# Ledger of designs, part 11: VH-VL binders against Large ribosomal subunit protein bL25 (rplY)

Target 1, 192 residues: Large ribosomal subunit protein bL25 (rplY), of Marinomonas sp. (a6w1c8)
Amino acid sequence: MSLSINAVARTQEGKGASRRLRNEGLVPAVIYGGETAPVSISFKDNELLKAVGTPGFLTGLVEVTVEGKTEQVLVKALQRHPSTGAVMHMDLQRAQADKAITTRVPLSFINAAQSEGVSKQGGRLTVESKLAEVRCLPANLPEVLTVDVIKGQLDQIFHLSDVILPEGVELVSLLKGEDHDQPIARIGKSKR
Short names: E, the ipSAE of ESMFold2; O, the ipSAE of OpenDDE; V2, 0.75 times the mean of E and O plus 0.25 times the DockQ between their complexes.

## First folded at step 4 (VH-VL)

Design B3 (from Ba7 with heavy chain Y108W D109S, light chain S28D A50D; framework fv_barzolvolimab; at its last look DockQ between E and O 0.02; V2 from the best seeds 0.00; counts 0 for: pae O 11.9 > 2, placed apart)
Fold by ESMFold2, look of step 4:
Structure B3 (fold): chain C 192 residues (1-192), chain A 125 residues (1-125), chain B 107 residues (1-107)
Amino acid sequence: as target 1 above (192 residues)
Amino acid sequence: QVQLVQSGAEVKKPGASVKLSCKASGYTFTDYYINWVRQAPGKGLEWIARINPNSGGTYYNEKFKGRATLTADKSTSTAYMQLSSLRSEDTAVYFCARDTYYYDSSGWSEYFDYWGQGTTVTVSS
Amino acid sequence: DIVMTQSPSSLSASVGDRVTITCKASQDISSYVAWYQQKPGKAPKALIYDASSLQSGVPDRFTGSGSGTDFTLTISSLQPEDFADYFCQQSYSTPYTFGGGTKVEIK
């Protein structure tokens, strides 16, 4: 599933131009990467604030439309004003269909309540990692990765290797070896 | 004061083996991986392998698998690398390095924060 | 294996100069890059980790930047102690690999 947002092209660059854009309620951004030159754009502040609050905008592929032409991009950097939290600038990387990308994808833990560890043994699932970094081609980028904990027992620890991976998707940590199979969740007793 | 002290220089004939040591001090030895890296004369750095000193678990660069063997002795805080079937191309300075990391759900972000002084191994007929 | 292409292989500079060294990875490696300084006959010393984080005890004239495939190390005002070899290293996947190095020499 794709997310989309409209942008306008901009011709002015630099510190002064960026300040003028923000004073007009616009947020400067740059699309770079691929075989084409970087393009400077801007977003309406109110539209961008809504978009960054939408699940998947900052972690998935986004379709950006500039004057009727669309590109698939990843959000690579986001600068916020330190005191107000307002978005000041964004860097967007073009996703090339034949080049692998690296990005973070949400983890979804399912069936915890039905597991013996939780339902019968007084345990509670504690999620230690909410995202996992993946490598894949853009077309293979999942919106979410699932971890099925139905067989979980009290004191069981779940690891990155327990993530259900679609075809063409790899966990970046495991590209470093099996000794990087980090814990992501556990079933343990609640504090009394 | 973190310190890694390596054994002295070695001169070997082709076909021989060498065992290098790396003694750690100034930190808890079992909390950090130890990596081995070499540098041939006038060349860049090449990663060989790493060991978890706590578990003894190892991971090898395929180029060295079968020739390199890593071990660690917790009681002396010392890591070892043995390299067998030496060839003239193995002439290099061999470093041990401590692996420092931070981690999150996406994996480990790691680098080598402290290095031993290096051990020169010369392989000649 | 991920190839780290480092440039230039050498450069001459004067004290006070701004120096920039680049590394290009053969694929997207996110921010999994470290930079090291090495003086002749000595072990490497860590400068930058995670592409842009400054190692403790390293002067703030050293700056790392980049993500994905293109990374830079910048020395904003070269000091006499900065004449050395510099290497980048990726830790994205095994085998870990290093750039070919950059020798920074006195002009």
Scores: ipSAE 0.344, ipTM 0.737, lowest interface PAE 3.5, mean pLDDT 87
Fold by OpenDDE, look of step 4:
Structure B3 (fold): chain C 192 residues (1-192), chain A 125 residues (1-125), chain B 107 residues (1-107)
Amino acid sequence: as target 1 above (192 residues)
Amino acid sequence: QVQLVQSGAEVKKPGASVKLSCKASGYTFTDYYINWVRQAPGKGLEWIARINPNSGGTYYNEKFKGRATLTADKSTSTAYMQLSSLRSEDTAVYFCARDTYYYDSSGWSEYFDYWGQGTTVTVSS
Amino acid sequence: DIVMTQSPSSLSASVGDRVTITCKASQDISSYVAWYQQKPGKAPKALIYDASSLQSGVPDRFTGSGSGTDFTLTISSLQPEDFADYFCQQSYSTPYTFGGGTKVEIK
């Protein structure tokens, strides 16, 4: 269920090479990880734009095909033009089926409006974290993590431990100890 | 071989609108942003807006929001700028310019590497 | 908005002279500065990008330097064709802004 995109291998680097890539409508990237050496690649700008606009591309597994070879990767870093927002470079980490990956996954908060804190006590849900870092095997990587706030009271703070975790998925912060149970949302009165 | 060719001079009355064109050639039109910059007589350069010809995405100088509208036609490799509610202060030469940028190990670089010849817009009663 | 203060507004020089134009940014903009030459009735022409990189086809008598807030365009030996207006421009953030310009006139 992973997204697919094509890339071309490149051998040249530096300012001149990058400029030439841009002139050709290409975006440089690197694939790294595993036992294989890093590979410099380029994407077509228009294809990458479409991919980036597709849900799950930046947070999920992606199939990259280079010269007929397909690899499973995660987008680990994305550099954007500071004014235009155009993708300038990407770092892609290889995913291996038998090796745990660490990546950030979107949080989805449900039942906020129905919660007592909101529906009866006049509070509003404020999200402090939209993403959570997880550790899991590639096959277990969720598209989204759900936080059910139906039991939320006014002035209640929700933490990472309130996240509903799928099987095989761990929250990285919680692995460090209970004292790392970070707040992710709260129900409170609107601030003036 | 990269060229930007703009439409001819325009004379308008206050309150009217004008639509300028910028035809690109010698490169892949959708790969580069097109910027619009104007220069009033004896004055400096003022950035108006830019458009991504591929996505149609636009970004405007706050000064021109609501009055300037950028569009692009991929089939003809032509960028357009419409400026409405013209006033005398809009009298200027209007340029389109290609925005080039690239990424390297030291960061990114950006500048306007190719410009149109300019279009004179005169607003007078 | 980032303000680019360019100086001088005008200068007179002779062929063979060393000419220096400066541009000061209202904030740190790293090396995101370009320099342009403009002749009467013509569009600006790119000379320097990324503060110090020479645009292809531009004579090497043109040099750009600087980082942060202070930038300089230098013409080592002024040629007859170099009498024109010059502008700096920041590409650090939108809205993109230009210096006020420098008119290089014949002495």
Scores: ipSAE 0.006, ipTM 0.552, lowest interface PAE 11.9, mean pLDDT 89
ESMFold2 (binder alone), look of step 4: mean pLDDT 91; pTM 0.930

Design O1 (from Oa9 with heavy chain N52D G55D G56S S57Y, light chain N93D; framework fv_rolinsatamab; at its last look DockQ between E and O 0.19; V2 from the best seeds 0.00; counts 0 for: pae E 15.3 > 2, placed apart)
Fold by OpenDDE, look of step 4:
Structure O1 (fold): chain C 192 residues (1-192), chain A 123 residues (1-123), chain B 107 residues (1-107)
Amino acid sequence: as target 1 above (192 residues)
Amino acid sequence: EVQLVQSGAEVKKPGSSVKVSCKASGYTFTSYYMHWVRQAPGQGLEWIGEIDPSDSYTNYNQKFKDRATLTVDKSTSTAYMELSSLRSEDTAVYYCAREGYSSGWYEDAFDIWGQGTLVTVSS
Amino acid sequence: DIQMTQSPSSVSASVGDRVTITCKASQDISSYVAWYQQKPGKSPKLLIYAASSLQSGVPSRFSDSGSGTDFTLTISSLQPEDFATYFCQQYDDYPLTFGGGTKVEIK
């Protein structure tokens, strides 16, 4: 199920508009993409905080409801307060069903404990990359990409090519060529 | 020359109100936030509030929210600070100060100050 | 409210001395600190703001440092005209707040 959040359309004109929004407990954002003009919106800070803390919000499709109309969007940029970490602004890109999107998706490594490298050889899985950039249609966007490391040996390095790709999903890096098959994890001995 | 010129010193009785003016010149009045800060004798600085002259948006220090009123007159490029229910503790020099403009996300510093207005509250 | 604790409250110094004033914020305010100079009977004057940006006309002997909670204003070589009271200010969050001030006096 897609995540859902409510927003209010707002014309952010004038000096200090962003500051005012913050004072009101609101977070400014913009929805853009497609043939429709960009729309300035605002979120309630508390609602956005909850949403941001929800897995998949920053990496998956989100339904944003503005004035009773719902759009599917991707979080493309997030600006945070440098000290508090509070969200200050968001850029949201419209997802169109017939247009490929590019976004980062979480990687999940499974069966590490059962791998020979870990279970028998005393190794430990170290994750080098937690996200992978994919290209796909919105309908094919996975919540997570799985890497099965069950066959992993000590000192083995896993690469993007080891990711189990769902149908219709491409890894952007691999599209550039084999020389872009980046390491994403390794089984090695603990330094401790 | 950019400057802020404030009204003259005031002597008020407890319970009364005072309205201090701050006339801006040398810059576009509506383009900068105007702040009010006071300083009791021999004491530090205390922020009262701010106003956006362009639309009269205000934000107050909670300490003064019930007693302070900030207004502007665009036609004369003048900002006003009214403080009601005056107490002896309100005796201070009151300053208007322009907030420098560098970002819409955060406040900037006060780059221009009025000369100050002494308000004395005594019975 | 963000409290700005300024120290020392006063300092006696001579011309040519290095003077250091400290301001400690009650919470992380990044670099959103300004420093002001105030002479007796005069309005505060902006010295430094926005991560070590000197206000126009401010001598280079004035500098600041710090990020997060601890901030320092330094006068590298005190001049006769520098004897005054100095204030720090945070503008990270409302209400805006000032330090208690540091009076730099002649020794």
Scores: ipSAE 0.032, ipTM 0.640, lowest interface PAE 4.3, mean pLDDT 91
Fold by ESMFold2, look of step 4:
Structure O1 (fold): chain C 192 residues (1-192), chain A 123 residues (1-123), chain B 107 residues (1-107)
Amino acid sequence: as target 1 above (192 residues)
Amino acid sequence: EVQLVQSGAEVKKPGSSVKVSCKASGYTFTSYYMHWVRQAPGQGLEWIGEIDPSDSYTNYNQKFKDRATLTVDKSTSTAYMELSSLRSEDTAVYYCAREGYSSGWYEDAFDIWGQGTLVTVSS
Amino acid sequence: DIQMTQSPSSVSASVGDRVTITCKASQDISSYVAWYQQKPGKSPKLLIYAASSLQSGVPSRFSDSGSGTDFTLTISSLQPEDFATYFCQQYDDYPLTFGGGTKVEIK
């Protein structure tokens, strides 16, 4: 259900502190947002590795415990080593129950194989966007947004407006107007 | 213009000490680690140690631990390396070098180097 | 300490040649390797860091490859300003260590 991880408060900040922390098996992070000052923390590398591999950690709400005090946060950014992909730093945003959050959520396209466009017309689904930016209260944050393409025809383009939205969830681009209803997938001819 | 300007060449006798300065300009001194590296004539590079100018945290190559002292003066944006009990094999060019900062939080190599300070230990 | 074994110690080449320099670490250092160029009488200049990231202002003819223990620096088409000594450096673990250098000379 609720993902949780322990963290340690830290007094050292900046790039050089990251090397010292990694030598101690720690990954630096910052909790920011809400009406309180940012807090510098660190995670144990082995615990963070396990957490990052858990579904929903990077896209959902996480409870972070710092010296016995718990905060609900959302992973807003990861800073990764450009060659290895190892997590070097995390930015965490505080989530408060009565304040809307904005974040990116995965898109799941279902039933493409059963669509006429794919099954009868020689097309295949090409996904052009894997994430969509949403705004909602923390309690309404979905782990994934679904696009059902069962009615898809050859040459059909699916847009953000085709996303199935749970109650309380808005797509940020659509709030900007109908000219921001970007394509997210299409059924097109096989490239062979 | 980011630069590191070091003090001038020195000639020292064995058993004495030397203190080399490295003045930083063009960037926030306390945001980047400073390293010291030496190069004996015709030879490769040898890491001496590092210092975090923000809190004076130091880490030394074990080879130099008993003889090297790294310090900073935040008010003048100047780093110092002092080497004591000098030997003839300490004759080298001594460099200060800044550890690079990128848009990530990963540790990296040395993107800005001082011009070097020749320290000659003889006689 | 992590030893960085660099080869060759020197290479004689002409303008336009492809030059390859090898650096081998005594243990797995992932991609924590940097490459420096040093001209006589000058301080080293950073070329490439993190085994893939080109330092600002460095020409695209410089590239590197490798991970783990074996790394290479390649100059795809040697230019007159590239005649220098090249060093690799690991920054995976303390103490930070450098290769012995490769002098690229005019044939």
Scores: ipSAE 0.000, ipTM 0.459, lowest interface PAE 15.3, mean pLDDT 81
ESMFold2 (binder alone), look of step 4: mean pLDDT 90; pTM 0.929

Design O2 (from Oa9 with light chain S30Y A50Y N93D; framework fv_rolinsatamab; at its last look DockQ between E and O 0.02; V2 from the best seeds 0.00; counts 0 for: pae E 13.6 > 2, placed apart)
Fold by OpenDDE, look of step 4:
Structure O2 (fold): chain C 192 residues (1-192), chain A 123 residues (1-123), chain B 107 residues (1-107)
Amino acid sequence: as target 1 above (192 residues)
Amino acid sequence: EVQLVQSGAEVKKPGSSVKVSCKASGYTFTSYYMHWVRQAPGQGLEWIGEINPSGGSTNYNQKFKDRATLTVDKSTSTAYMELSSLRSEDTAVYYCAREGYSSGWYEDAFDIWGQGTLVTVSS
Amino acid sequence: DIQMTQSPSSVSASVGDRVTITCKASQDIYSYVAWYQQKPGKSPKLLIYYASSLQSGVPSRFSDSGSGTDFTLTISSLQPEDFATYFCQQYDDYPLTFGGGTKVEIK
């Protein structure tokens, strides 16, 4: 299910306007991409905070409703206050059904505990990468990519090529060649 | 010429109120936020608050939120600052200042200032 | 509130001198700082705002630098008309706040 969030169109620009928005508990953002002109919008801070905390919001397709019109977008950039961590601004790219998108999706490692490396050999799975960059049509965008490590042995390194790819989804790194098959996890003995 | 012209000096007793005016000319009054800043003798600058002349929305420094009232008269392109319950510490030159605006993000400083209004609070 | 700590409070200098004024913010305010010049009995005058943008009519001998918390106004070669008090200001968040000022006096 696609995540949904409401926004309000805004016309005021500049730091003063942004300062005032923040003072009102709002977060400025922009929607861009495609043939349509960019649209400046604002989110309620509390709603955005909740959304940001929801799995898939930052990595998946999001439905943004502005004045009754809904658009599918991807979060391309999130600017945070350097001290407080509060969201200060967000860039949203429109997703077009017929155009491939490039984005990062979460990796999920399954069956680690049951693997021989962990269950029998006393190893522990260490994740090196939590995200992978994919290219696909919006309709094919997965919520998560799965890596089955059930056959994992002690000291085994898993790579991007071990990811189970859904139909229509490509790993950007692998498109560059075999030399770009990056390690994403390892089963090893953890040092206390 | 863009300018802000403020009302004349005031002498007030403690506990009274003062209302300072700031008349804008040379630009669209409702298109720029108006700010108020004061400066005690020999001291620095202190921000009091801002008002959007278009809709009348205001933001105040918390220090003054209970005593300061910002208003505008669009028909005369005049901004007003009223300060109540005056104290000796309120003795200062009060300035109105326009918040600059451009199509960009950055001209958010005070680009036009009034000449200042001295308010003296004494028993 | 964001505090702007300005230093020095005063500086004695001669014509032609390089003058440096510092402003330190209590938190990261990016580059949202403005600098003002104030002469005795006069209103403040805007000199510089965000990213070293000079206000129209301001001489090029005025410049600023810094981001985050530390900011500097520099007068490369002090002129007779530059003897005044200078203030920094942050406009990143409410309440807007100013530095304590730096009086540039003739030596």
Scores: ipSAE 0.570, ipTM 0.833, lowest interface PAE 1.0, mean pLDDT 92
Fold by ESMFold2, look of step 4:
Structure O2 (fold): chain C 192 residues (1-192), chain A 123 residues (1-123), chain B 107 residues (1-107)
Amino acid sequence: as target 1 above (192 residues)
Amino acid sequence: EVQLVQSGAEVKKPGSSVKVSCKASGYTFTSYYMHWVRQAPGQGLEWIGEINPSGGSTNYNQKFKDRATLTVDKSTSTAYMELSSLRSEDTAVYYCAREGYSSGWYEDAFDIWGQGTLVTVSS
Amino acid sequence: DIQMTQSPSSVSASVGDRVTITCKASQDIYSYVAWYQQKPGKSPKLLIYYASSLQSGVPSRFSDSGSGTDFTLTISSLQPEDFATYFCQQYDDYPLTFGGGTKVEIK
């Protein structure tokens, strides 16, 4: 998945420079990784606010244009002001075709209405996690991961291991072991 | 073309009942929850309840739970809302609305609405 | 019940203006918010769901930002067809509830 945004190169770095940029309505960021040297950039805060609110920007591949040159990146870290929630800084990692990336992708739960738990037993699907962290090569990054709940019964809990994984995609939590097979949804009487 | 077509306007006396129909077309009726929402003239929106057409299970706003009855007829792809013991404050436009599945995500937002049915309760 | 406090109740604006409408939920609703547009005599029309997802066929000048309790609908450059009443709706918990509405009028 890839979205686009324009950025401006900058030469000033560090906390003092970042405070000055934010006073000018700019949000500092760094593009790093790969074979190319890190690039310090800034975004206009209004443009970044719209981008951050766009589905897929924080979880997928993003195309950043700096002085007419375009790079594919992944948002790796985002710092927010603790009292206002404003974006203060972003770390962007270059996506390399031959290097695995780790990011979060949306979960899609299908067939809930047709499940026995929902259709006959008075349940409704309650989603506990909307995202799952994956590891894959950039070419294998899915736009969404599917969980088919057609066989769900009332009081059933669905876990990460119930996710339908495309070839080349791994769930990071499951790589840590069976005790990290966390709940992602349940069929119950309340959406909560 | 996905459509929800509701029955026509009705004038009712206090204490009577009204049954509004909502005929669905252009999609698989049993795969989407149907909701009912009302809007008093010049006022905001108020959720009445929902029904799963697949199995007929319902969930009602507590405000209406003793007066509202939601049903479906799968053979005609039609949802019904019956409101009993009508009173003047029940004068409103009543909408049916489909709960959508945008982009394959589970969603409760209402992506298709009927045209509305004006129910006027007057003495 | 989850209260959705919507403000302002009305806005007078000109074509080309940026219009901002806010909704505040009485408790954390994560991203389970939708926005609807309603023109006089018409049914509501879905604009945005799940906080920031734009419904198919809705112009990109509509956007939402926020999560948790505070949500903002923005119309970046108001067009003549955008004069209408706008409602937010939460669908995190029952009963489903709507904001009081914001009427956007031509100045």
Scores: ipSAE 0.000, ipTM 0.499, lowest interface PAE 13.6, mean pLDDT 83
ESMFold2 (binder alone), look of step 4: mean pLDDT 91; pTM 0.936

Design O3 (framework fv_rolinsatamab; at its last look DockQ between E and O 0.02; V2 from the best seeds 0.00; counts 0 for: pae E 9.3 > 2, placed apart)
Fold by ESMFold2, look of step 4:
Structure O3 (fold): chain C 192 residues (1-192), chain A 121 residues (1-121), chain B 107 residues (1-107)
Amino acid sequence: as target 1 above (192 residues)
Amino acid sequence: EVQLVQSGAEVKKPGSSVKVSCKASGYTFTSYYMHWVRQAPGQGLEWIGEINPSGGSTNYNQKFKDRATLTVDKSTSTAYMELSSLRSEDTAVYYCAREGYSGYEDAFDIWGQGTLVTVSS
Amino acid sequence: DIQMTQSPSSVSASVGDRVTITCKASQDISSYVAWYQQKPGKSPKLLIYAASSLQSGVPSRFSDSGSGTDFTLTISSLQPEDFATYFCQQYDDYPLTFGGGTKVEIK
């Protein structure tokens, strides 16, 4: 998925300036990294709130347009108001086309209901991990990773190694060795 | 558009049975569990059971195990709930609800409009 | 069976108020809780699942918190369309069970 949001450059920084921006319905943020200096920006509160609620915004590449120029970034930090949950500040890191990135990607489990473990053996798929951390170039970042459980049997545990990987995509945990092949789902009689 | 459309309201006598239908459209019927939930007038929600439309396997709340029967017809994408030996306490709105598969786990993301079943003499 | 004790049973509130609804599970259910909204004469509508994820199209003024046994639903700034009955549901183990409901009414 290709997510985008508009922002406005800002030069006023610090606690007082940030507080004034929020009073005007704006959320301060910073874009940093890469070969260029950090850029202070702001988002409209209503637009940012909508974006944060969109699947993939906090875990994938986002296109941020600042005064007509678009950059691809990853959300690295987000500060929320402890009482209201409103976003108060965001840190964004530039994604460079020639540098590998690491980020979290959603897992999609398919064909569970049709598997023998579920359909005939009384099992249910219990998902233990909704996301997997991947490493790839930005151009290769998938929107979702699929786990096909059609051959699943009762009491079977699925692991990161069962994930279908597109070309150019690696699972970060598996790069650490076979003992990091973590469980991600199981078929069992109890939901837990 | 994903939706669940249930059969119309019914009035039943004690001791009889009722069979409520739930027609699914806009999605692959066999890929999602179907649940049945009831709500007595002015009361909360009570889970009756679930059915896997792909293989027909069921799991029932023990309270209803001896009286409820869940079935599906894959050719019409329709789920059915039959409740036998009706009592006045069974007067309620009966809902079918789809269990979300991707991103929702076991939460009920789509509900039918409900079927009022009234049990009286 | 896992009991879901929901409180309060009703809340009188004005537009713009913050409303907090709580559910307590009789045992540790990790984060396997969902929240539903129900208006009179209508079926329930999913708001939040897995104790953090908003259903598509649900306003961001709805949020939840908690894990283990204690869960809350918060409406940060109540709107006219939010007057309804709210239910929690656990889906950690069978049978699936619901809280008793909280009716949010105009003060």
Scores: ipSAE 0.006, ipTM 0.574, lowest interface PAE 9.5, mean pLDDT 83
Fold by OpenDDE, look of step 6:
Structure O3 (fold): chain C 192 residues (1-192), chain A 121 residues (1-121), chain B 107 residues (1-107)
Amino acid sequence: as target 1 above (192 residues)
Amino acid sequence: EVQLVQSGAEVKKPGSSVKVSCKASGYTFTSYYMHWVRQAPGQGLEWIGEINPSGGSTNYNQKFKDRATLTVDKSTSTAYMELSSLRSEDTAVYYCAREGYSGYEDAFDIWGQGTLVTVSS
Amino acid sequence: DIQMTQSPSSVSASVGDRVTITCKASQDISSYVAWYQQKPGKSPKLLIYAASSLQSGVPSRFSDSGSGTDFTLTISSLQPEDFATYFCQQYDDYPLTFGGGTKVEIK
C-alpha cells in the first residue's frame, strides 16, 4: 500500500526559485534515481503538510503524480525550517521494481504487557530504536517490522536479530556482521 | 556584452512620481528576474522588488508595495520602476539588477549604472 | 524581516593585510549569502554567492565562509584595488536584505 500526492513540475532552479515557491505556499522537491534524469517539482504546502502527518509517508512507498504521470518514490530527505518546522525541501528517490531499496521502517513491539518481565517482574519496556534500516525490493517493503517480546524477562535486551523479518527483507546492520546487532529495546525497572 | 543601461538622473518635487527605465542587452531578457534596489546617500542598499519579465509577476518589499510599480516591455527588453508620492527620503540612487533562473544564478550578477533621483521642494 | 548585521562598519588596512568582514543574520539562513563590492560612484559588483561560488573575474584572494547565522568575507592579501565598501546580502526570504556595509580604507 502506498500513499499518493500530486506535484507540479518546475523549470526554475536555485534558492531564488525556492524562495518564490515558498512565498506562493509551495514546497520545492526533487525526484531522482534510476536511468531517468532528476525532476524538479513542487508540492502545495497544505497538501504536503497533511501527507507528512500521515503514517507511512516518510517511511513507505509514495505515489507522486506529476503532469499526469505517476511514480513510486521514497522520501530520502526532508529539510525543515529551523524555527517554524515547516517543510522547506524534500528529496524523493525513485523506486524501481527490480532494484533493491534501502530505507528505514518502523518497529512495532508486541506483547510487552504480557511478558513475564513486565507482568510479573514489574519491568517496563523501553524502546531505544523506533526505526530499522532495511534492504529489499520495493514490492517486499513492509509497513512495519514486528518484535515479539512475549518471552521477555526483566533486564533483557532485545536486538535487531530479534526482529521478525518478512520474506525478501534484510536488516542493513546485520548485513555488516554480527557485531552490528545493535540493541533496540530493553525490559527494565523504571529509573524515574 | 551583457549590460543594463538605466535612464538619466531625475529631479522631482515632493508628491510627484518618477519612472526609471532599465534597458537590458546582451542576454535573453525574459530569462532573468529583474530586481530594483536603491541606495540613499551614504547609506546601505534597500531592496524594492522584483519582476519576472516573462510573465510579469512581481514581488514587492512591503515598505514600497503601495507606491512602487514594476513593469516590463519585452519588445524593447526594458524594465521600469515607478515610484509615486515621492518624499525627500526617497532621494537615492536606484539600481536595476538581474537574477537568473538557475541554481547557479542566485545573486545579482549584473547591475545597471544607477539612476539618481533627487526629491526636493 | 531578516536583518543582516554587518561588522565592522569600517576598517583601516594596508596593502597585504588580511581583512575579515562579518555578517550576522537575525535567523538561520543556511548558507545563502552573497557578497558585493562597491566603489564610490559605481554600482555594486558581485563577488561571491552560494557555497563559495566566486563570480567570474573575481580574484582568489576573496573567500567566504559560514552557515546558519554567522558569515565572513575574507580578503587574504589586500590589494590597492580592493579599497571599497563591501555588502552582504541574504536571499533566503523576502524581503531581500543587505548588511549595512563595511568600508575598507587605506591605513
Scores: ipSAE 0.683, ipTM 0.879, lowest interface PAE 0.8, mean pLDDT 94
ESMFold2 (binder alone), look of step 4: mean pLDDT 90; pTM 0.933
OpenDDE, look of step 4: ipSAE 0.640; ipTM 0.861
ESMFold2, look of step 6: ipSAE 0.006; ipTM 0.558
ESMFold2 (binder alone), look of step 6: mean pLDDT 90; pTM 0.932

